# Ledger of designs, part 27: VHH binders against Putative ABC transporter glucose-binding protein TsgA13 (tsgA13)

Target 1, 363 residues: Putative ABC transporter glucose-binding protein TsgA13 (tsgA13), of Haloferax volcanii (d4gpw5)
Amino acid sequence: TGGDTGDTDDTEASETTASEGTTSGTTTGDVETTDGGGPSEGETVNAAWVYISEIGDLGWSWAHDQARQAVDEQYDWLETEYTEAVAPSDSERVFEQYAQGDVDVIFGTTFGYQDPMYAVAEDYPDTVFEHATGYRTRENMGRYMGRIYEPRYLAGQATGMVTENNTIGYVAAFPIPEVVRSINAMALGARSVNPEATFKVRWVNAWFDPPTAREAANALIDEGCDVIAQEQDSPAAVRAASDAGVWTSGYNAPMGQFGGENYLISPIWDWTEFYGPTLESLHEGSWEADAFWGGMETGVPMLDEWGPNVSQEVKDQVAATEEQILNDELDVWAGSAFEGESDEFLFQEMSSFVEGVEGEVPS
Key: E = the ipSAE of ESMFold2; O = the ipSAE of OpenDDE; V2 = 0.75 times the mean of E and O plus 0.25 times the DockQ between their complexes.

## First folded at step 15 (VHH)

Design m3 (from h4 with P61A K65E; framework vhh_ozoralizumab_d1; at its last fold request DockQ between E and O 0.33; V2 from the best seeds 0.00; counts 0 for: pae E 2.4 > 2)
Fold by OpenDDE, fold request of step 16:
Structure m3 (fold): chain B 363 residues (1-363), chain A 123 residues (1-123)
Amino acid sequence: as target 1 above (363 residues)
Amino acid sequence: EVQLVESGGGLVQPGGSLRLSCAASGFTFRSYRMYWVRQAPGKGLEWVSEISTGGSLTKYADSVEGRFTISRDNAKNTLYLQMNSLRPEDTAVYYCARGSTYYQWGSGTFDYRGQGTLVTVSS
């Protein structure tokens, strides 16, 4: 009984799934280079500055306004305006008013303007915004600051060389990374030439408060500081030190006229070296949002002139160190807890003191 | 002591070129705007050119615009004046000068100047 095992030849129909080659059309999205909302080439540029303090502060806002005046004089195609003594809480309104008034670029010149400017920039994409000292950017919002810690380090060396009791006072504004960075840079500079130098810090909790700054300087002097440095928008601490016959270093603007016979040198700004090129780029239609943090090589952060009684030895030391910084032969943060940190960290996150600064950064 | 020492002057024919240099010392050179000024025989002091601290801004007298170029090297504490297409009327003693303030621009005011270098343009 031959069981005819019928070989059912199951012809598996190999469905040749035609792999439709999805030609991913690389839609080269023409990134329409959205012509950055700057003025058309060759047109008048309208620029506005917003200042945290009065332009008569003889410090921060004064230095900015000197640069505004310089570019206003230089460029026939530039129209400038400003608003002074604008609190951060009122800055959003001021920015909006300028943007609505067909201003092409708005410069906000204090840290507290960052969030208001960032918010307004979203609503006015055809207006250019530039924010000093902050970290936020947009397509139409740049940021700018100088590496003022470089000349601060150099001024620190001078303090370390002239102190007789190794106790240096610092009149500080706010316990923020910008101020902490400056204190640390000055302390590192001082200790590079005098390892026994120490810093006492008093906080004013304001950028511009001449009476409180004077009181803070006097308190530091009473505590035995024989050198007074500062981070204030006025020369009040410098004047207090001068009145007491104590060595002094100022900030933001030339302060030799206030420091008298005990004046050292001050880290100062020339914002013309930022505003000039920035405004030219706007006028040429080449402006793009960036994060400017130029060093002494740009001319933005610098030192003023030496006091009349500063020794040649101090000048020579600082000049040699300045050359090393300019040639990238010296890292200001080398040998400190901040060696090798990113620019973002150095700019935004520095919140502790280096060795030789007494106390802790207030939280 | 503030010192400014000019060099590079001389005799040149009309249409010729010269480059002046000014070596600065005794002050924080990079923190000051700098000038060139000149004095022709029997004339007063004339402003020629100005340059900002970092060199981003330059300004020229109408008489030299398009022919002269001011520049600086802050690392060398040196100011320069490239003079092209020289004319007999450019004959003068040229002085390097320091701006009298840190920030004033276009004022033409200075507090120090060098001893000068003579430029003579003659056939």
Scores: ipSAE 0.887, ipTM 0.948, lowest interface PAE 0.5, mean pLDDT 92
Fold by ESMFold2, look of step 15:
Structure m3 (fold): chain B 363 residues (1-363), chain A 123 residues (1-123)
Amino acid sequence: as target 1 above (363 residues)
Amino acid sequence: EVQLVESGGGLVQPGGSLRLSCAASGFTFRSYRMYWVRQAPGKGLEWVSEISTGGSLTKYADSVEGRFTISRDNAKNTLYLQMNSLRPEDTAVYYCARGSTYYQWGSGTFDYRGQGTLVTVSS
């Protein structure tokens, strides 16, 4: 787009500035667009979220929905809606239905939505798409994820300090870079304070399967694991560990009520710190597809409160390390095979375990 | 134990400015929504402002919007309130308060507050 010069007298070169002459973003074909101008208190942005599971699960979908509720409350120019429990095989239909309607932006919140969303984004170039955990983009499709491996490393230190058997169980979802990265970070954290700590991994091969996650946790306990960590979209492994009287670290959401007396801590999400700025940029007409990869400094990945029986010594160790991470004084990958790797590699390419994790990553 | 210590209050004339600070300790400051609330002598507690964990969302009471700015420095565990264009009706003890959870934005729920710092706006 172009227009007359703004603040100079030397040239009449066509230019567009963010404060003047900016054309508005396009919307779906059944609505009219404005030609330009800045933000207006009266303009509506319609946003939709698509979730893999029910929002009441106190897991991944719950965490995203808390942030949807926060932005809905914050912005009087924003209307929000969501569709929950959408299997990846059904997601293309759901994305198309939103893109055909009055929705300006669609957030797809699970790994398996990538290819369906990528396909729909090609057919609906006037609709904005944002995909969590993925690696594909289009001019109208961004991607986002947080560096959860930072709080995973910190929770890992706690596991290393509390284990008596030096054997920590990890109830994992799929053998993909996202999950491998989390396992490795937790193991590095544990071994930074306890070089004898080892991890046993069981793959659920699902993000959400509470019965299978519980069975995996119990199997790890039977194998001698006295701490259970997990990467699932439910608290089932945390509940199993609590029922068995072993230490446990959750994921996604505050899980103290499920871990009870054996709760350690969990890496958790505050997606408000991504969705707020993103929706503001849409309202202003300045949104661009990018690859958000924020760490604890952004507030997106964070730690839950400590469990009731965690010692002050553990809390002090983790707090000291967290300060170092936030001040760029500690690289969680230091001393490992992944030291010095780029953010792109860490996000997309990690496919092998660090020392202390039993076995190999499945093909 | 949770501690919140406010500072920066004082006497200013109408139209003046003050910056309040709140030093936080005993909890993971960056994991909580934070509030400023105030209370004039003999009156009820009035909500003033809220800020999200990373600072991307901020919210203000109608009576202060456009004049006050909440901010936080998570590396220093410090919450701030910049108060401009002060009016006599802004006279109050100002409290820093911690949101009960990191979520439930806009709920007005908090579980701890500090001892407060007095702001007096008078000619």
Scores: ipSAE 0.585, ipTM 0.843, lowest interface PAE 2.1, mean pLDDT 87
ESMFold2 (binder alone), look of step 15: mean pLDDT 84; pTM 0.854
OpenDDE, look of step 15: ipSAE 0.807; ipTM 0.913
ESMFold2, fold request of step 16: ipSAE 0.543, 0.511, 0.461; ipTM 0.829, 0.817, 0.789
ESMFold2 (binder alone), fold request of step 16: mean pLDDT 84, 83, 83; pTM 0.849, 0.845, 0.847
OpenDDE, fold request of step 16: ipSAE 0.885, 0.881; ipTM 0.946, 0.948

Design m4 (framework vhh_7z1x_3; at its last look DockQ between E and O 0.26; V2 from the best seeds 0.00; counts 0 for: pae E 4.4 > 2)
Fold by ESMFold2, look of step 15:
Structure m4 (fold): chain B 363 residues (1-363), chain A 123 residues (1-123)
Amino acid sequence: as target 1 above (363 residues)
Amino acid sequence: QVQLVETGGGLVQPGGSLRLSCTASGFTFRSYRMNWVRQAPGKGLEWLSEISTGGSLTKYADSVKGRFTISRDNAKNTLYLQMNSLQPDDTAVYFCARGSTYYQWGSGTFDYWGQGTQVTVSS
C-alpha cells in the first residue's frame, strides 16, 4: 500500500566553480602570492570493485554493486568503477591493473580473492585493499564481513514456525566455517521455537551455479522438506521452491519477486553502511586496515521485507527476538556446542553441525 | 499498523531554527530508508531529504542543502530534520515518509506517510 508522490531525483546539480585566469599576477614588492588557489574541489578518491559474478546475479555481487552505486551518487569527491565476473585465477591480474592505475582503493568481494589480493598488496603499498569474507590483512589491506548469522537465526525462527513436516532444506555453497556458521544459526533459530525442526543440507560446491542450486532444492523437496533455505549468490533455489509451492527463505538480496506467495524472508546485506564510512576515512586520510565484523546494530546484515502470506504471529516472534539481539540480550549460540566461543573461532574454525542438522560437515 | 507521527512544528521567525521529529511504530524502523517531504501552501509535494538505514548516507534537495540536516536514532525509532536559517518560503506541512525500495537509493517511492506537522516562518 503506497504511492509515489515525491520526486527523489536530485534537483539541479551544483555547478563547478572552476575559474581560470581570474587572479591578477603581482610582481616585485610587498605583495606575496599564496600556494592556494581560488575556488577548489575536494580531493578525488578513485575506488574499484572486483566481483566474482555479474552484477545482475540478484545475489552477492548485486548487493555490493547497489552499495557502489549509492556511494557513487552520495560523494562528489568519489569516482567508482568495477570489473565483474572475475574468476579467482584471473583476479591477481585485475588487482595489479587497478593498482598500477589511478585507483586509491580496491574492494575484492569473494574469499577466493584473498591470496591474490594479499600478494598484490605487498607490491603496491600506496594502494589500499579491502577484502570481503577473508581473514588475511596487511598494513594496506583490511578485511570486512557482517555477522549474517544474526538475521539467519531470525529467519530460522520463521522456518521453524511454518514447517509442517519439521524438515527444512538448506541449499549450501561450500563446507567452510562461514557456511557452517549460517546453517547452525538457522537451525538454532528454528529449534528455539520448534524443537522438532530438522535440517537437511545439500552442498552445491559453488557460490553461483543456478542449475545445480535448483536441482539441490528440488531434491530436498522430494525428500520431504517443506521449507527451502539457501546460501547461494543467485535466487535459483528460491525460484525452485516457489515453483513447487514450498516456503522459502533467500539470501543476499531481496527475493520477494522470486519467492512469490511462498516467500518467508531473507537475510540480506546493506553494504552502504560499510562502504560509506570506509570511503570517508580514505578521503579524510584516516583509513587503517582493520577487521570489520559488524552485526545487525551496524545495519550491514539485515532482514528483507516479509512475504505476502507470512502470519502476524511469525512476524511478532521474529520482531521480539530481533529486539533481544539488538539489545545484547540474546546469545545466538547459547545452549549449543558453540556457546562461549570467540569471534575468531566463529569466523575461522566452526566445522561441525549443531543438534538438529542431519549428517556431518564434509571435510 | 505502520504509523509515522511528526512533531516539532510551529511558528518561527525568519532566520530561526526548528527540529522536527518523526516517531515510527508498527515496523522495523532501522530496516528502511526514511525521507522528509513538504507541501507549501497551494503547491505540490517537494521531496527534501533521504537517509539510509544506518544513517551513513544522506541526500538533499538543492533547496535545503546546507541548511537542513536529516538524521535518525534507530534505538528510539525516530527520524529527525534539523532546520536552520529558516525563511518564509520554508512555510509548509512537513511529512515523514518511509521508502519502499531500499535497494534503489533515491527511488522516489514512498509507501507510508505521517499526518504532517505545520511549520510557519513569519515575522
Scores: ipSAE 0.309, ipTM 0.694, lowest interface PAE 4.4, mean pLDDT 86
Fold by OpenDDE, look of step 15:
Structure m4 (fold): chain B 363 residues (1-363), chain A 123 residues (1-123)
Amino acid sequence: as target 1 above (363 residues)
Amino acid sequence: QVQLVETGGGLVQPGGSLRLSCTASGFTFRSYRMNWVRQAPGKGLEWLSEISTGGSLTKYADSVKGRFTISRDNAKNTLYLQMNSLQPDDTAVYFCARGSTYYQWGSGTFDYWGQGTQVTVSS
C-alpha cells in the first residue's frame, strides 16, 4: 500500500521587491542667515547700560559710566542711556523694557545680571546683549571681562616690596572665583619679590559697603597689616589705610587722591577700550557674540599712576614685570597650584587660595 | 618726573609730510589719554588730536581732520602724529600733551606737555 506522498514542491516565488531608491531630496534648507539683528551699517546705534549701584564718584559702576560718556562723546551715530542701582532681582524687567524699546544693545555690568539677561536675550533675538563678568552666551549675547589679575599681580609686587613686616591685608567683596583670582594674583605677585609675604583677607560680603570696608581695613591694620589692598567699589579701605599711615592699593578706579602719602598703585579699568570697538562693530554690522577676556594689552585692565612716595626701584621692578606679561614671557600662575589651568577654570572655578594667603575661602 | 620729548619737526614744502614722535617717561604712559597741540607764531594754543589709552578712540580738530593721524605705541611709551598735506598755516611748535584725567574724553584738557618741536611749512 505504497502511499504516494506527493512532495508538493512549493516553489516560493521570491518576489524581488524592487527597492525603490528613495531619492532623499537633499532639501538644501536655505540656512536663512538670520542677519544678526544689529542696526544696519550707517544707522544710529541705541545703547543702554545697566548698573548694579549708583554711579557715584568712584568705583566699578563709575568706571563703566566714564566709558559710556566717552563713547557717547566720540560717536555721532550713538545714543546712550543708562539705569543705575538696579538689583539683580529687578534687572530682568529693566532688560525687557530696553529690548521692547529702540535699544540695539544692552550692557549688563554685574555678575548677578547674567541669568536675567540670558533669559531676556532668548525672547529678544534682534537685541544684542553684553554681560560683564559672567560666563553665559547666546547668539545675541556676548560676555566681557578684563584679565585684571595681571595688574593685580603687578600691584602685588609693589605690596611685596614695600611691606616691612610681610603682612598684607585684603578687603574682599565675596568669596567667588573672580575675587579669589584677584587675591591669588596679588599674593603671587607679592611673593615673586618677597617670598615671606603673607595675606590676610577680610570679607565684606558686598561690592559697595564703605562703612564695612573701612572697618575691615582697620581690623586688618590692627592685626598688623602694614599694606592694605582692596576689592570694593569705594575708596573707603584706601582712606582707612591712609588715615593710619599704612601703604595702600585701591581698585576699579584711580584712588590716588584718597591714598595720601602711602598710596601705591591700583588695578583699574578703562572700559572705553571694550565699548568703543564693540559699538563700532555693531554700527558696521560685524558684531558677533564672543567671550572677551582681554589683558593689559587691550588697555581694559590697567594700572593707575604711582603714589608720590613709591620708590624708583618698585616702579622699575613692576615695569619690567609688566613688559614680561605683555610679551607673554611671564605666566602669573607659574609655580602655583593653578599653573597650566584653562581660562575657563581661572575664570569660573578658582576657589582656593595660593600659598601665602592665610585661611580658607569661605564656602 | 613727568617728561615728554617731541621729535621729528623740521622744514617741509607745502603738500609735504612729517611724522612727529613724543617719548614719554616718568609716568604710566599706557594709562593716559594723549594729545597733540600746537602754537603758531602770534596765536594761542590749538588742540589738534586726542587718543585713548589703548588707541581705540581718536579725535581730531577740524583743522587737521583727514590730514593728520594720531597713534601710539604703549610698549615704547611713544605717541605719534603723522602729518600729511602740510600747508603754510600748519607752521607751529607742536607739543605732545598728557590728558589731565584718566577717563574724560574729548575735553581737550591736559596737564603736562613737552618743549615742543618746530614744524615749518614753506616753499
Scores: ipSAE 0.870, ipTM 0.941, lowest interface PAE 0.5, mean pLDDT 92
ESMFold2 (binder alone), look of step 15: mean pLDDT 85; pTM 0.858

Design m5 (framework vhh_5c3l_4; at its last look DockQ between E and O 0.50; V2 from the best seeds 0.00; counts 0 for: pae O 2.7 > 2)
Fold by ESMFold2, look of step 15:
Structure m5 (fold): chain B 363 residues (1-363), chain A 123 residues (1-123)
Amino acid sequence: as target 1 above (363 residues)
Amino acid sequence: QVQLQESGGGLVQPGGSLRLSCAASGFTFRSYRMSWVRQAPGKGLEVVSDISTGGSLTKYADSVEGRFTISRDNAKNTLYLQMNSLKPEDTAVYYCARGSTYYQWGSGTFDYRGPGTQVTVSS
């Protein structure tokens, strides 16, 4: 949750026999909306989002909800609603409530929604489901995630260039492949421009725990880290670094206001570049379940604005590397132990650090 | 540091077409939503069109919808406005503008603009 997913353990979508385009003309004498059915071409689309946390978290759920607001503003044929702070154990009920109503598509935004949504999707084959961060699909259930490790690598280059003592702190969530992948990508980026850069990791064991994230950041600073990066669903580690006058890189959402004079840059999300095309395909009657896995070329994973004191040399280096990634001239994993690994391995099985990250991934 | 430079303006007959370009440098172009804004003689600034960072969302003023098309090429750091079926009312200085933030889609807010290019539609 709040990150990357396993890849390619698909349940193959069943063949559909229905044609969504057969009733595309002027609707006279027909019901305009039907429970459990996908919209016909040109009909109103009713969409619902289910979030793991509050939309004001200034992190993962905030980023998704900014995109919901954007598509809501964009499309006069779209009606949106959301339910926030839904624990995975409650999510099956929420998905069922939407599927029984007039909702055409349900977006579930955390890994823990996978099994609940997968179960509900079987029972409501005429409702469309889209699941973020997971690896399961059905004929009516797609999945989506972005290759955040690409902008992580780029932010990593920036950390490697600004560190003076070659010690970078990372306030991490859980020791799972998603987070290990992000740490490794950032370290590879830093070491691509500074072979002496090293990373110290502290595990919060939560996606959202501002007091613990602040404590972890301060501990890393006390250990000599002169740059603080983080993978949390809040700006707390960024605030702690700013208070200490230490360079900082955030995650999920723009964090310049929290990082102040030592703000570097953050990997962030623009989900409009996924939700826009997906909702258009529903409106046009052409949606099909797939496994969206977009890199920076899609605009979904991206970089925030640079901090006010970042040098032009750092900006130029990152821009040059970004162009290489976008042109398929540089694979983030090239030269590492993970070069050539499948997407499934990268998402589900990465359990060790690359060179330059101190210690070992906890059991 | 931030540079936005418009080109492609000129004199055109009613019903004609023009294509405006805006070259961007000094910032990470693909990370910003972009706009075209215009100022007709004796009038205030009007947001003509907006485009999201990846180009998936576009928006148009009612007066130009169906006639103008905004696009971007993030590999070339360039914003475009294709203007078709031009009318005398489209006469204005057209500015390329960078959004104040990539959030709040549709707000029309911006923090930088270029010097503009003149478009004149007359017989």
Scores: ipSAE 0.524, ipTM 0.808, lowest interface PAE 2.3, mean pLDDT 87
Fold by OpenDDE, look of step 15:
Structure m5 (fold): chain B 363 residues (1-363), chain A 123 residues (1-123)
Amino acid sequence: as target 1 above (363 residues)
Amino acid sequence: QVQLQESGGGLVQPGGSLRLSCAASGFTFRSYRMSWVRQAPGKGLEVVSDISTGGSLTKYADSVEGRFTISRDNAKNTLYLQMNSLKPEDTAVYYCARGSTYYQWGSGTFDYRGPGTQVTVSS
């Protein structure tokens, strides 16, 4: 029974589904150039400064305010405001108040303002924020600091040349990378001209505490330091050294008037060389967030004038070294444990002393 | 000892140009704001221009704005004043001065000046 298997040739008509070419309309999303919320070219710039301490007569906040006054006088298109003696815990409110008042730029001038400013900057994208000494940035938040370790190295050379017993005292603020870097730079400078120079450090645990700074200086002198350097926002340690008849180096501002006959030289600031160009960039609509860390070539970190009794030999040595620094011919960290370290490390991570600094950095 | 020495003065016709130089010594030049001041016959001292330590900020008297340019070379310890489109009223002794009256930084005034250089603008 031959079952005739009828080959039903089912010609499946392959329906050529015409793939409709979905013209993906390239929505040219108008990249709204978010016009960076800076003032339009030619408009008034409203700038505010927030200071950690009272401006006072000399110091960190004073140096910033001197620069604020200078740029205020310089630019007819600039209006300036400031709030002094703002604790870090209160700074967020102050920043918000300025931002809500349509200030174009806010300068926060102490490390403790970093986190509050960073938080506020997120909520006010059209306001520019600049933070001194910190490391955090946003699209609308820059940071700035000078390489004060360069003039610290130079001042250190002077201390190394004038010391008779090779023991130099340092009145320090906090055991943070900024302060450690300054101590180390000064010690390296001193030891570059006097390999026997050593440093003793006393910690004040404040930026501004004149009574404690004076006590720390006196304690160092009692321990045999014949040169006193300092990192405080007051001349108290300089005065203490002057009263004791020992050599002294100040900080932040010209302190020669308080150092008397034994004044050496001080690392100081001229922030006009940062604030001026920054404000001009805002006024021109070209401001961008960056991380300024200018050296002596910018004029921001510098030395003040020599004391009246500093020898020409000391001046000549320091001048020669300064020229090398300015010409990028001298690495301050050469021959130290920090040779070849990144700027990020030097800025944020330095937490140990170089050879010649006595003791350990407190944890 | 602080020393400032001006040069480049002279006699020039109206519309002419001069370039003054000031050589500084005996102090840390780059750590100071600098200025040019002038004294015309029978007049007091007038601040002509000043410049910040790094040169980022410059200021001019209204009478010289757009005509004069202050600059500095910190590597050479030298201050300059380019004077263009000079006028008879610009006739004065010009002094290089350490410091500035326009800025509050420091004393707010100059503390040293050079012996001066004579600038005479006459037809």
Scores: ipSAE 0.221, ipTM 0.650, lowest interface PAE 2.7, mean pLDDT 89
ESMFold2 (binder alone), look of step 15: mean pLDDT 84; pTM 0.855

